# VH-VL binders against Myotubularin-related protein 5 (SBF1), part 15

Target 1, 134 residues: Myotubularin-related protein 5 (SBF1), of Homo sapiens (Human) (o95248r204to337)
Amino acid sequence: SLPVSRCSVALLFRQLGITNVLSLFCAALTEHKVLFLSRSYQRLADACRGLLALLFPLRYSFTYVPILPAQLLEVLSTPTPFIIGVNAAFQAETQELLDVIVADLDGGTVTIPECVHIPPLPEPLQSQTHSVLS
Key: E = the ipSAE of ESMFold2; O = the ipSAE of OpenDDE; V2 = 0.75 times the mean of E and O plus 0.25 times the DockQ between their complexes.

## First folded at step 9 (VH-VL; framework fv_pimurutamab)

Design f1 (from e25 with heavy chain L106P; at its last look DockQ between E and O 0.64; V2 from the best seeds 0.69)
Fold by OpenDDE, look of step 10:
Order: structure tokens, then sequence, then C-alpha cells
Structure f1 (fold): chain C 134 residues (1-134), chain A 122 residues (1-122), chain B 107 residues (1-107)
């Protein structure tokens, strides 16, 4: 369990970078909506697992769907926080989401909407984290 | 004008290595997904791999151990490193840009290079 | 991986005739299918993206339709320059895959 979590966390940092991963971490902690996109279902599963692992020992109690079926894309419009993975083939449908943080695992980017404000990690925790992970 | 130009093809012996280049003009490589696709003589198109805008890569299952895609942002160029080449690797190799849909979504391959021929033969 | 099956392998027609090309996916891919034209000695050229969206500069005689697993490329009236090989391609999931191609040849 621990080795698997470590691998998934490491992979997430490799795919998105330290800054983006920390943003997603803070987003999840502050009950924001996080959407992962990829054309790889394995990558979606691993990314969601990785983010969940970062939240340990906190138990994530909101909607958690590593791979959302295409038929359920309307779930993304829910008012409650979530961590959801979706096939990047449906990226166009996600562009209309104004309050969802979108992490493109393939492209390695995180898009935070203007209306979404994620509190940064407090100093010196942020700087120390960057230093340790670099 | 937006353009891709492949180079580096030629004759190589089985077991040999070859690095192909793809030079972009009219656009910045790092803003796009760029793919390698090959076509054996008289055959269809075969996807080899992709380098994403962030620099990550994915490959066809049969190419992960032998092929490596990289890029040089300063040169606005893409590369395909091919090792342990086999006769069946003989093909025209294309680089192709995956464009953007109106909403910034990855699109189809809208720009193709002219291709470069690789012949693997003893 | 997603397998794309194109049919027929060869289509023999005369100029002015209607051409209908099929591409079937091994699983549902929504509309993530694209069509390319390739002439001898040339690179492929994008015709239709996402099943039905015409690419810029493509003649109106080219059209695409379909969703899920069954897709069609139609050439309403063949011009002499349309005799070529046509490929479908899916971008729904990794690995990217192409169909085997349909050769449209002059009868």
Amino acid sequence: as target 1 above (134 residues)
Amino acid sequence: EVQLVESGGGLVQPGGSLRLSCAASGFTFSNYYVHWVRQAPGKGLEWLGVIYSGGNTDYGNEFTSRFTISRDNAKNSLYLQMNSLRAEDTAVYYCAREGYYGWGRPDAFDIWGQGTMVTVSS
Amino acid sequence: EIVLTQSPATLSLSPGERATLSCRASQSIGSSIHWYQQKPGQAPRLLIKYASQSFSGIPARFSGSGSGTDFTLTISSLEPEDFAVYYCHQSYSLPYTFGGGTKVEIK
C-alpha cells in the first residue's frame, strides 16, 4: 500500500511538476473541484490515487471517481467538491466548467479558473517543500 | 507559413541506430502535441508516439523499448531516436502536429511533414 | 487498443460518382475519429476531424458522419484529384490508431 502510494505520488510530481501538484493538494484540502484529464485511463487512476495519497492521513470524504464514464459528464456540474478523472477526449465539454480546476496529465498543465482561489501553502512550508522535492 | 520538415533518414544495417529530426516553422513546438507516424512501403499508417506540450511522451507498445522522442525548444525541433533497428522498421517516417480545437482541445493531425525514408537492410 | 476497420479495402468508381467509405471502431469512441487523404508520394492530408467537422480548405464534396463505432466518409461527386487512399484515425485513447485505409481508384 505504501509503496504503491509512493509511486503514484512520484508519478504525479513527474507529470505535473511540484508547483502544480501543491496547488492541487491545496485545492483538495480547501474543498475545491479537481478534474484530471488524460487519454490514458491508467494515468487517470494513478493521478487520482496520487492526489489522494498526498492527503493522507486525512480521509477524503467528497466525490472520488478516478475514471468517470462518458455518460456521466453531467456530474462535473455538481456543486460539491470532487476529485474526478475524465478521458481527455471530452476536454471540450470541460471547458465550460467555470469553477473546476483542470489538470491535463498529458500536457502537464493545471488550469485554475479566475473565480477559484486556492490558498497557498504557508511559508516556510512552501519553500521547504520545494527545496526537499527539487 | 506553418511547416514541418523531417530529416535524418537513410540506409542503416539491422541492429543499428538512427536519429530523425523534425524542424518546425511558423509555430512553437512546445505549444503542441507532436506525433511520429510511419508508413512502410505500400502499407498503411502506423502511430509511433507523441510528445506533449509539457514534454511528456507516450509510445506504441511495440516501440517503448527501442524508440525515444525528444525535443529541443531552442531549435524548435523534434527528434526520434531509433535503436536496434529491424528490417520491418523500413518506412517513411512523418512528424505530425496535433492541432487545437476551437476550445483548446487537442485536435487531429493538421500539419504533416514531407516524411523521411528509413531503410534497414544488410 | 482500439482497432479501426475500414471497408471496402478498394473502391473502384468513375468521376462524378458518389463514394462512401466506412470506418468501424472496436469500441465506442464518441466522435473522436478523423479522416485523411493520401496521394502517392505525399504525406497525408486532413479532411474531416471529429467525425463531421470539415477541415479548413477542404472542398464541400467531402463530408463525414457517424458516432460511437460506425463512421462514414462521403465524397458526393468524385473529382479526378480525389482518387487516393483514405485513412481513418482515432484519438479517443492511447495508443492512437489508424484504419487500414481505403483505396479509391478509377474504374
Scores: ipSAE 0.805, ipTM 0.922, lowest interface PAE 0.6, mean pLDDT 93
Fold by ESMFold2, look of step 9:
Structure f1 (fold): chain C 134 residues (1-134), chain A 122 residues (1-122), chain B 107 residues (1-107)
Amino acid sequence: as target 1 above (134 residues)
Amino acid sequence: EVQLVESGGGLVQPGGSLRLSCAASGFTFSNYYVHWVRQAPGKGLEWLGVIYSGGNTDYGNEFTSRFTISRDNAKNSLYLQMNSLRAEDTAVYYCAREGYYGWGRPDAFDIWGQGTMVTVSS
Amino acid sequence: EIVLTQSPATLSLSPGERATLSCRASQSIGSSIHWYQQKPGQAPRLLIKYASQSFSGIPARFSGSGSGTDFTLTISSLEPEDFAVYYCHQSYSLPYTFGGGTKVEIK
């Protein structure tokens, strides 16, 4: 009965919790770099789809790669915003990215680098987002 | 001392259910990924699944429908719920801690319990 | 699913001899292979992680090598306590798998 995009959104909240998901939502809206890590390719795909679905009806116009192959990890050093998923088996190759927000779908955490500031949502939008997502 | 201790094994009828427990001590259990591994008598090791610190799970292909892994971090405990048991599920069941704290690269199992025996027979 | 094939199934050797145990993966797994020792009636014990990294407290006679699909565990000079079953384990891709084991026994 639930559409696929609603299932992906629900999974994202289950995996990371409301506070972390809101941070990722704000990061995407403010053109930051978001990296999902998981041992499961399915969780990577679902999480990226879920974050993109949260942005609806806003259209995400930057790099979106739910499953980045190990051979293309240099893409993570690009100066442009992105939403990218990488298998945790390649985590060592991502450890020195200083401006990338890392969402660990297996551990259930979001790490925001010290040099990155995520502006809070304006109060009307924050209230609307909490109402829809609660 | 860092240790894992399994319990809850025993004799059960085919088609029955059993819940195994694994008690952790000597480390911050909530920060580690923990696995279930079994070994039929005289046979090799078989990976059943993992539960992450965030509560997600992944299973071996044959175990996703019948077995459920859960954890209670407040009790430092890992659980394996086994349903629809069959004779081939007869084995020693181990819990195992994955090394490397947190969301890092998949690692080896550095701490093992001594196992608990499950026998499925009528 | 990645299949790990260990060979030989049984290795009969005398104390002091060199043991070489093989583990072959059905696809490339980089160095994401780990080795365990299991003595009768005991739980497995971690020996080597990531193909070649000795785990803390493991005797120097145990070493590992390989990358990609072919991996080896070497025991440079067998001690009486080394007669056991050895398993390889891949952590490259879910579901994780073990090899079938190599039993090292006294000739």
Scores: ipSAE 0.617, ipTM 0.850, lowest interface PAE 1.5, mean pLDDT 89
ESMFold2 (binder alone), look of step 9: mean pLDDT 93; pTM 0.953
OpenDDE, look of step 9: ipSAE 0.766; ipTM 0.911
ESMFold2, look of step 10: ipSAE 0.606; ipTM 0.849
ESMFold2 (binder alone), look of step 10: mean pLDDT 93; pTM 0.953

Design f2 (from e25 with heavy chain Y101R; at its last look DockQ between E and O 0.50; V2 from the best seeds 0.00; counts 0 for: pae E 2.7 > 2)
Fold by ESMFold2, look of step 9:
Structure f2 (fold): chain C 134 residues (1-134), chain A 122 residues (1-122), chain B 107 residues (1-107)
Amino acid sequence: as target 1 above (134 residues)
Amino acid sequence: EVQLVESGGGLVQPGGSLRLSCAASGFTFSNYYVHWVRQAPGKGLEWLGVIYSGGNTDYGNEFTSRFTISRDNAKNSLYLQMNSLRAEDTAVYYCAREGYRGWGRLDAFDIWGQGTMVTVSS
Amino acid sequence: EIVLTQSPATLSLSPGERATLSCRASQSIGSSIHWYQQKPGQAPRLLIKYASQSFSGIPARFSGSGSGTDFTLTISSLEPEDFAVYYCHQSYSLPYTFGGGTKVEIK
């Protein structure tokens, strides 16, 4: 819910590319579950802040945990939407989740489960992305 | 065949700079994480850092300020820029591919280059 | 930083003997340990990944075991080409680290 820097938005697009970021943005808007994975805690925090900044001026009102401790991984099974980051060291524990969109910040990929459908984003987001990168 | 080949090693003075290259062939380079590892003469292996397929990097402690890892996927090449070189940087420098067993899973270094020797001496 | 301590530093054995090499981690790392062989003048070669999984093309005499903090590489019957230095490597957390090595040499 707190504003994040435009630098975090630029980082998110550089890490995942425009198609993937637009998918994550729409997923958050349509109340899906978004999980970020990285070996770097700083990369996790920056990505979560970047996605939250893209939602501005919309307020994100669901679970937001940029760094989820390994001891609390059961939160990923919640029935409600979330934006959560988990260190890649615990990635094996996340492979049984059927309805969670997984963004691998190290590999630069987003995996969308077959049962999840995300519509494409409107053109205004492309303009915001261009201004941050230029 | 799958290969990594380092180049760019040589003799350099303390305080100097050197750029090492690693040429990849026989696999889809852009999909893999690639590491630099060094070995001082008669010593063990020391991890320097990694560059991910997404372009981010992580470095071993003490190397962040002087060493920069980059990649050019169009040229199937990995680079190590070394600045402010010291005598203790004298080593064989290897590039190593992190094996891929599935998206996002951590794996071992399954392909190594032959190494390139860097000697830092006055 | 996770420290890997290999012991013994040197293991002097004859061909045909069983070699047992130890690697101990300074904290629990699950099974995220890997073993490499390095012969003189050569790059390291991956032998065992994730404590016990033999890498492709590695002879069956090489096996690994352990979890948590204590790990073992076993060579069931040494061949002449097995006299080399062996390193363990952890991929549990950054920065990645190697053990100091165990040199297996001819008695």
Scores: ipSAE 0.418, ipTM 0.791, lowest interface PAE 2.7, mean pLDDT 87
Fold by OpenDDE, look of step 9:
Order: C-alpha cells, then sequence, then structure tokens
Structure f2 (fold): chain C 134 residues (1-134), chain A 122 residues (1-122), chain B 107 residues (1-107)
C-alpha cells in the first residue's frame, strides 16, 4: 500500500504543484472543506487518495467521498469538514460555495475563498519542503 | 477577431514524425482549454487530447504514447507532436478552443481552426 | 469511454420540413452534450451547448433537448444552407467523444 500511496502523492504534486498541494494539506489538517473537481473519475480518486496519504499517520475522521454522486451535491453545503471529489461537469453547482476550497485537477488550480484562511506551514519547513520537492 | 490557424500538415512516410502548429489570435491560449480533433477523409470527428489553461494535458488512450500536446505562451501557439505515424493517422487535424462561462464552467468547442491535412503514405 | 450513437445515419428531407436528429449516450451524462454542424470542406460549427442552450449567432430554428442518455437536435424548418452533417459531442468525462454523425441531405 505504501508504493501506491507514494504514487498518488507524486501524481497530486504533478497535477497541482507544490504550493497548491501544501495549501490543501494545511487546509485538511485545519479542518477546512476541500473539494476536488475533474472530468476524470480516476483523477478524483487518485487525488483524494493522495491527499489522504499526505495526512498519514493522522487518520482523517471527517467526511471522505472520492466520487460524490450528482444526487448528493447538497452534502457540499454541510457545516462539517470534508474531502470530496465531484465531476467537473457539475462545477456550476459548486460556484456558490463560499467556504469551500476548490481544487481543479484538470486546470491545475486551487481556489481559496476570501473568507477561508489557511495557516501556512511554519518556516523553515515550508521553504525546505519546497526546495526538496522542486 | 478571434481565430485559430493550424499549420504544419503534409505528406509523411509511415514511422515518421510531424509537428503541427496552432496559432491563436484575438485571445490568449493560457486562459483556455484547447483541444486537438482530427477527421479522416469521409469519416467523423475524433478527439485526440487537450491542454488545460494550467498547462496539464490529457489524451485519448490510443494516442498517449505517440502524441504530445504542448504550448508556447510567448508565441501564443499550440503544438501537436506526432511520432510513429501510421496510415490510419491520415486526417485533417483541427485545434479547437473550449469556451468559458462565468466562474469557470467549461463550454463546448466554440472556435475552430480551418484544419491542416496530414497524409501518411509510403 | 462514453459511446454516443447518432440516428439516423442519413436523413433525407426537403426544404421547409422539420428535422429531428437523435444522439444516445451509453450512460447518463446529465446535460453535457453539444451539437455541431459541418459543411463540406469546412470546420465544425457549434450550434447547441449543454443539450439545450443555443450558441450565439445560431438561427432560432435550431434547438436542442434531452437529459441523461437521450438527446435531440431539432431543425424546425430546414433552409437550403442546413443540409450538412451534424455531430453530437459529450464533455461529461474523459476521453471526450463524438457521435458518428447524421447527414441531412436534400430529398
Amino acid sequence: as target 1 above (134 residues)
Amino acid sequence: EVQLVESGGGLVQPGGSLRLSCAASGFTFSNYYVHWVRQAPGKGLEWLGVIYSGGNTDYGNEFTSRFTISRDNAKNSLYLQMNSLRAEDTAVYYCAREGYRGWGRLDAFDIWGQGTMVTVSS
Amino acid sequence: EIVLTQSPATLSLSPGERATLSCRASQSIGSSIHWYQQKPGQAPRLLIKYASQSFSGIPARFSGSGSGTDFTLTISSLEPEDFAVYYCHQSYSLPYTFGGGTKVEIK
């Protein structure tokens, strides 16, 4: 399982970049809502797995749904933290989410709402991590 | 005026390589998803791959090993590198822009180039 | 991958008649279907996006409907310039796929 997790983590960094992945990592640790979007279900599954792997050895205890059915999009409006993947075809339904961090796996971007404040990694850990992974 | 112009097509032998270009005017590639689509003579449309605004790419399964999509932001140009070409790769090749709506919802292909013809033959 | 099946393959009609083109998806894709028109020697032109939204500059005689797996492009009254090949395309999931096309020809 370790090799699979390593591959998932590496893929996540390749898709979103170091800065974005670290932001998502900190977001998950500080109990923020993280939403992954992609037109690839495999990419959604891999990204969620990758983020979960980064949290090891901490066990993520909040809502974790790598592929959320379209019928359950209302779950995104819950007040509890989550890591959820959604088909990008339903992106319009997610645009009104004011407190959700949205990671576009296809475009390679992360959008953090103005009302969401993610604490950065403390220095020099952030700089060192960036240097090692670059 | 917004337009796409493909170039680089021509005659190539089987096993050869060819690089197609797509030049954009009136808009910036880095703000859009741009696709390559081909059409064999007398046949339908076939999706080859996409380059996203962030620079990531995806391909059809049958093209991943042979085709590479890239972009030059300075030249506002898109490229399709084709290797190990086969007779069945003979087609008109189009670049097509995927339009945007509002915050980021993606649309269909709203702008197409005129296409460039690639003929693979011995 | 998602397979789009268009029917009929060829539709022979006269100017002024109503044309109904079908596109069926191998699985539910919501409304992520788009329609294009292609004339000989030209690139495809976008007509309808997301099943029922008309693209800018498209005549009102073109309309789209459907959801899930069954979609329809309708031309209320055919004009001479409407005789062409029409393709459906899905953007629901990768890889993107097109239908085989429907040729609307003059009877």
Scores: ipSAE 0.641, ipTM 0.882, lowest interface PAE 0.8, mean pLDDT 93
ESMFold2 (binder alone), look of step 9: mean pLDDT 92; pTM 0.942

Design f3 (from e25 with light chain Y96W; at its last look DockQ between E and O 0.62; V2 from the best seeds 0.00; counts 0 for: pae E 2.2 > 2)
Fold by OpenDDE, look of step 9:
Formats: sequence, structure tokens, C-alpha cells
Structure f3 (fold): chain C 134 residues (1-134), chain A 122 residues (1-122), chain B 107 residues (1-107)
Amino acid sequence: as target 1 above (134 residues)
Amino acid sequence: EVQLVESGGGLVQPGGSLRLSCAASGFTFSNYYVHWVRQAPGKGLEWLGVIYSGGNTDYGNEFTSRFTISRDNAKNSLYLQMNSLRAEDTAVYYCAREGYYGWGRLDAFDIWGQGTMVTVSS
Amino acid sequence: EIVLTQSPATLSLSPGERATLSCRASQSIGSSIHWYQQKPGQAPRLLIKYASQSFSGIPARFSGSGSGTDFTLTISSLEPEDFAVYYCHQSYSLPWTFGGGTKVEIK
């Protein structure tokens, strides 16, 4: 499982960049809602797996759904933290979510709502991480 | 006025390479998803690949090894590098932009270039 | 990949008649289907987005319907300038795919 996790983590960094991945890591760690969007289900699965791998050895105990069926989009309105993947074809339905961090895996962007405050990694850990991964 | 203009098409021998250009005016490429689509003479439309606003790319499976999409933000231009060209690559090549719909992407192609003709023949 | 099958391949009609074009997807894609018009020597033009939403500047005689796997483009009353090839396109999942097209020709 470790080799698969390494590949998933590397892919996540390649898709979103170091800064964005660290933001998502901190977001998940501080119990925020993280939503992945992509038109590739494989990409959604890999991204969710990659984020979980970064949290190791901490076991993620909140809602985890790598591929959320379209019929269950109402789950995104839950008050509890989650890591969820959704087909980007349903992007419009996610625009009204004011407390959800949205990672567009295809476009390589992360959108953090104004009301969501993610604590940054403490220095010098953040700078060192950037230096090592660059 | 918003428009796309393709260039770089022409005659090339099998096994050769060609780089097509797509110049945007009236908008900035880096804010949009932009696609390459081709059309063989008398045939339908075929999707080749996309470059997303963030700079990532995706391709049709049959094109991943031979075609590369890139962008020059300074020139507000898009490129399609084609290698190992084959006779069946003969087609008009279009660049097409995905527009926006409210806060979301349109997902449909609202702006097309006029196309540039590529002929692969010995 | 998602395969889009358009029917009929050719539709022969007279000006003023109603045209009905079909596009069937190999799997459910919700409403992620778009319609384009293409005339000889020209690039495609967007007509309908998301199955049923008219694009800006498109005449009211063009309309789209359907969801899931079966979609329809309707031209209520054909004008001379409407004789062209029409393509459906899905944006539900990678890779993007187009239908084979329907040629609307004058009878």
C-alpha cells in the first residue's frame, strides 16, 4: 500500500502544487470540509488517497467519500468535516457552498471561502517543506 | 472583440513535426480552459486535448504520446506541438475556448478560431 | 469513453418544416450535452448548452431537450440558413467527445 500512497501523494503535488497541497493538508488536519472536483474518477480517487496518505499516521475519522454519487450532493451541506470527491460536471451545484474548500484537480486550483480560515504550517516548517519539495 | 486565430498549418511529410499556434484577442488565455479540436476532410469533430487555466493539460488517449499543448502567457498564445505525424492527421485544426456561466465554467465551446489546415502527405 | 450517437445521419427537409435531431449517450451524463451548428468552410457555432439552455444570440426556433442518455435538438421552423451539419458534444467526463453529426439538407 505504501508504493501506491507515494504515487498518489506525488500526483497530488503535481496536480495542485506545493502551496495548495499544504493548504489542503492543514485544512483536513484542522477539521475543515475539503471537496475535490474532476472529470476523471481516477483522479478523484487518487487525490483523496493522496491527502489521506499525507495525514498518516493520523487516521481520518470523518466523512470520506472519494467518489460521491450525483444523487447524494446534499451530503455536501453536512455540518461535519469531510473529504469528498465529486464529478466536476456538477461544479455549479458546489458554488453555493460557503464553508467548503474546493480543489479543482483538473484546473489545478484551490478555492478557500472567505469565512474559512486555515492555519498555516508553522515556520520554519513551511519554508523548509517548500525548499525540499521544490 | 473576442476571437481566436490559428496559424502554422501546411504540408508536412509523414513522420514530420509541426507546431500550430492559436492567438487570443479580447481575453486572456490563462483565465480559461482552451481546447484543440480537429476535423478531417468531410468528417466530424475530434477532441485532441485541453489546457486548463492553471496550466495543466489532458489529452485524448491516442494523442498523449505525440501531441503536446502549451501556452505562452506573455504572447497570449496557445500551441499544439505535433510529432510523428501520419496521413490520418490530415485535418483542419481548431482552438476553442470554454466560456463562463455565472461563477462556473460554461463547459461548452463558445469561441472558435477559423481553423488551420494540416496536410500530411509524402 | 462516452460515445455519442446522432441520428439520423442525414435529414432532408424543406424550409418551414420542423427538424428533430437525436443524440444518444452510451451512459448517463445528466445534462452535460451541448449542440453546435457548422456550415461549410466555417468553424462550429454553439447553439444550446446543458441540453436545453439557449446560447446568447441564438434564434428562438432552436431548442434542446433531454436528460440522462437521450437528447434532442429541435428547429421549430427551418430557415434557409439552418441547412448545415449539427453536432452534439458531452462535457461530463474525459475525454470530451462529439457525436458523428447530422446533416440537415434541403429536400
Scores: ipSAE 0.852, ipTM 0.933, lowest interface PAE 0.5, mean pLDDT 94
Fold by ESMFold2, look of step 9:
Structure f3 (fold): chain C 134 residues (1-134), chain A 122 residues (1-122), chain B 107 residues (1-107)
Amino acid sequence: as target 1 above (134 residues)
Amino acid sequence: EVQLVESGGGLVQPGGSLRLSCAASGFTFSNYYVHWVRQAPGKGLEWLGVIYSGGNTDYGNEFTSRFTISRDNAKNSLYLQMNSLRAEDTAVYYCAREGYYGWGRLDAFDIWGQGTMVTVSS
Amino acid sequence: EIVLTQSPATLSLSPGERATLSCRASQSIGSSIHWYQQKPGQAPRLLIKYASQSFSGIPARFSGSGSGTDFTLTISSLEPEDFAVYYCHQSYSLPWTFGGGTKVEIK
């Protein structure tokens, strides 16, 4: 089980880069809404698992849905924090979300809405984490 | 002028390897998803796979073990590495750009190269 | 994987006639279907995206319709340059797939 968690974390960094992954980590710690998009269901599942693995030993207690079916897209309008994956085939139906951080696993980008503020890690921890992960 | 130009096709024996290249010009190559599609003589189109702007790939079902798609954004080039070639891999190989409209991807191919022929024969 | 079945395999028509080409998906794919034209010795070109949206620069005589599993490409009045092979392509689910093509030829 442990080797699978390491692979998911490694994949997340490969897909998004160190800066973007640290932003998602901080977003999850500060109870923001995180949406993953990809054409690959496997990439969605791996990315959600990787983000949870980074949070360990913290227990994530909000909505966690690695693969959200198209008929349930209304869940994205919930006022509570989440980590959710949606297949990119339905990305047009997710374009109206104003307070959701979007990680595009295919394009390798993370989009933070203007109205969302992600506090940075304290400077000593930020530099140490970046160095270790580089 | 927006263009894609394939090269590297030719005759190869079964079990052999070949690397195809696709040179892009007239657009910001690093921002686009690019695909390989092939067509056997007298037959239809077959999607091989895609490489995204971030470098991830997805492949058609039977190509994941023998074919590798890569890109070099500094050279505006897309590549297809083909190993363990078989007679049924004989085809014209096209590179194709997945375009944009507005906020999202086109999910379709707006620019195609003219293709390069690969023949796998003893 | 999603199979696209195009029919008929061959349409033999005269210039000025209306052509109707069918593409049927093995499961519902919403409107995630695209149409291409391929002339002999040439690469395909995009005609219609998302079932019914004309691509930039495509003549108005080309139109698409359908949703779910049944899709149609219509050429309202055939011109000499329209005799070609036409393919449908689904982007609903990986792997992306094409139909087998419909050849439109001169009667």
Scores: ipSAE 0.508, ipTM 0.826, lowest interface PAE 2.2, mean pLDDT 88
ESMFold2 (binder alone), look of step 9: mean pLDDT 92; pTM 0.943

Design f4 (from e25 with heavy chain Y101R L106P, light chain Y96W; at its last look DockQ between E and O 0.56; V2 from the best seeds 0.00; counts 0 for: pae E 2.2 > 2)
Fold by OpenDDE, look of step 9:
Structure f4 (fold): chain C 134 residues (1-134), chain A 122 residues (1-122), chain B 107 residues (1-107)
Amino acid sequence: as target 1 above (134 residues)
Amino acid sequence: EVQLVESGGGLVQPGGSLRLSCAASGFTFSNYYVHWVRQAPGKGLEWLGVIYSGGNTDYGNEFTSRFTISRDNAKNSLYLQMNSLRAEDTAVYYCAREGYRGWGRPDAFDIWGQGTMVTVSS
Amino acid sequence: EIVLTQSPATLSLSPGERATLSCRASQSIGSSIHWYQQKPGQAPRLLIKYASQSFSGIPARFSGSGSGTDFTLTISSLEPEDFAVYYCHQSYSLPWTFGGGTKVEIK
């Protein structure tokens, strides 16, 4: 399981970049809502697995759905934290979510709403992480 | 005016390599998803790959090992590097921009180049 | 991958007649289907996006409908310039795929 998790983490960094991945890591730790978008279901599964692996040894206890069916998009309006993957084809339904962090795995971007404040990784841990991963 | 212009097509022998270019005007490539699509003579359209606004790429399964899409932001140009070319790669090659919906959401292919012809023959 | 099947392969009609083109997806894709027109020696031109949304500058005689797996492009009254090949395209999931095309030719 460890090798698979390592590969998933590495892939996540390649897709989103160090800064974005660290933002998502901090977001998940501080109980924010994280939404992954992609037109690849494999990419969604891998990204969610990767983020979960980064949280080890902490056990994520909130809603975790790597691939959310289109029929359940209303779940995104839940007040509780979550890590959820959704087909990017449904991106229109996600743009009105004001308190959800959206990671576009295809475009390689992370959008943090103005009302969402993610605490930064403490220094020098942030700088060291950037240095090691660069 | 927004337009795409492909170039670099020509005659190449089997096993050879060729790099196609796509130059954009009226918009910036780095703000858009841009795709390569080809069409063999008298045949339909075939998707080859995409480069996303962030610089990531995806390919059709049959092209991953031979084709590479890249971008030069300074030149506002897109490239398709083709290696180990085969006779069946003979086609007109198009670059096509994927437009944006509200909030920068992906859309359909709204702008196409005129295409450049690639002929693979001994 | 998602396979798009267009029918008929060839449609022979006269100017002024109604044209109905079909595109069927191998699985449900919601509304993530787009239609293009291609004339000989030219690049494809976008007509309809997301099943039913007309693209800017497209004549009103072109319309699209459908959801899930079955989609239709309709030309209410064919003009001489409408005789061309029409392709459907899905952007629901990777890889992007096109239909085989329908040739609308003059009878």
Scores: ipSAE 0.781, ipTM 0.916, lowest interface PAE 0.6, mean pLDDT 93
Fold by ESMFold2, look of step 9:
Structure f4 (fold): chain C 134 residues (1-134), chain A 122 residues (1-122), chain B 107 residues (1-107)
Amino acid sequence: as target 1 above (134 residues)
Amino acid sequence: EVQLVESGGGLVQPGGSLRLSCAASGFTFSNYYVHWVRQAPGKGLEWLGVIYSGGNTDYGNEFTSRFTISRDNAKNSLYLQMNSLRAEDTAVYYCAREGYRGWGRPDAFDIWGQGTMVTVSS
Amino acid sequence: EIVLTQSPATLSLSPGERATLSCRASQSIGSSIHWYQQKPGQAPRLLIKYASQSFSGIPARFSGSGSGTDFTLTISSLEPEDFAVYYCHQSYSLPWTFGGGTKVEIK
């Protein structure tokens, strides 16, 4: 069977679909802010792990907090890129974040703010990604 | 008229199975998160679980292994498959719609069905 | 699992009196508490969302307050149709849970 990191990647694709996951991958490569929301702490941890695994062998050098406690939500307003998971109970406080890409793991959607532009993968990388998924 | 209508309840022997249905009408069912909640005779309300618009589920701690929630958006229907039934599963079973958009911050149950009675007895 | 403790279990009052129902959470849940009314033989009905937000069509005599762990439902002047069981419900953390209920009965 697949190692745990490959299972987390597969789960991420099942939860969000290929188009959304590729958008998150490109966002992470291009130093954007990625926020995962879910009512399930397990889904948050798995999704963050899956995105990080998809970036391998690149080392993610910005803020990585799979489960951000409610007391630290001000971190979401910092100017630096991040990959952060937050319990959906705090979603109302995240609605004011104009430059944050939000992945709702429960509803299966990714919301990209109008001010955020994510370039598509370069053609060789898109082909490699599709080949791996085939 | 926004409605939820449960069906499929009845008398079942211990160890048996039942499938409950909840028919939705008057709203766009596929956009909402829907839940099952039960109430044993003379007792309070107990949350069983939820199915999200995307098909993922979460359950109360005691129900993960015996109960399965599913939905058919084309038929505007929610289902509860109950297996290995026990006397303590005797209750009225309600389906409930979570308000708001079903996507963002968790919300209260704004629409309830009238419930279907399940009796587990020898 | 977050436990919601409602008190009193039974509240015996006369029409026109003020009812005060308590719900206490086992840990802080912010304002993620909701209140329902249930009459005999009927499904629950939503009254108050998020501690203090009245649901559409609910009479003004129903109000909610509180934050953190301590929450209150108040009925300012009881009407005959208000004698029922009232439940609080938290949506802060899975699994979602209900309080044990407060029965408001006629004296």
Scores: ipSAE 0.509, ipTM 0.827, lowest interface PAE 2.2, mean pLDDT 88
ESMFold2 (binder alone), look of step 9: mean pLDDT 92; pTM 0.950

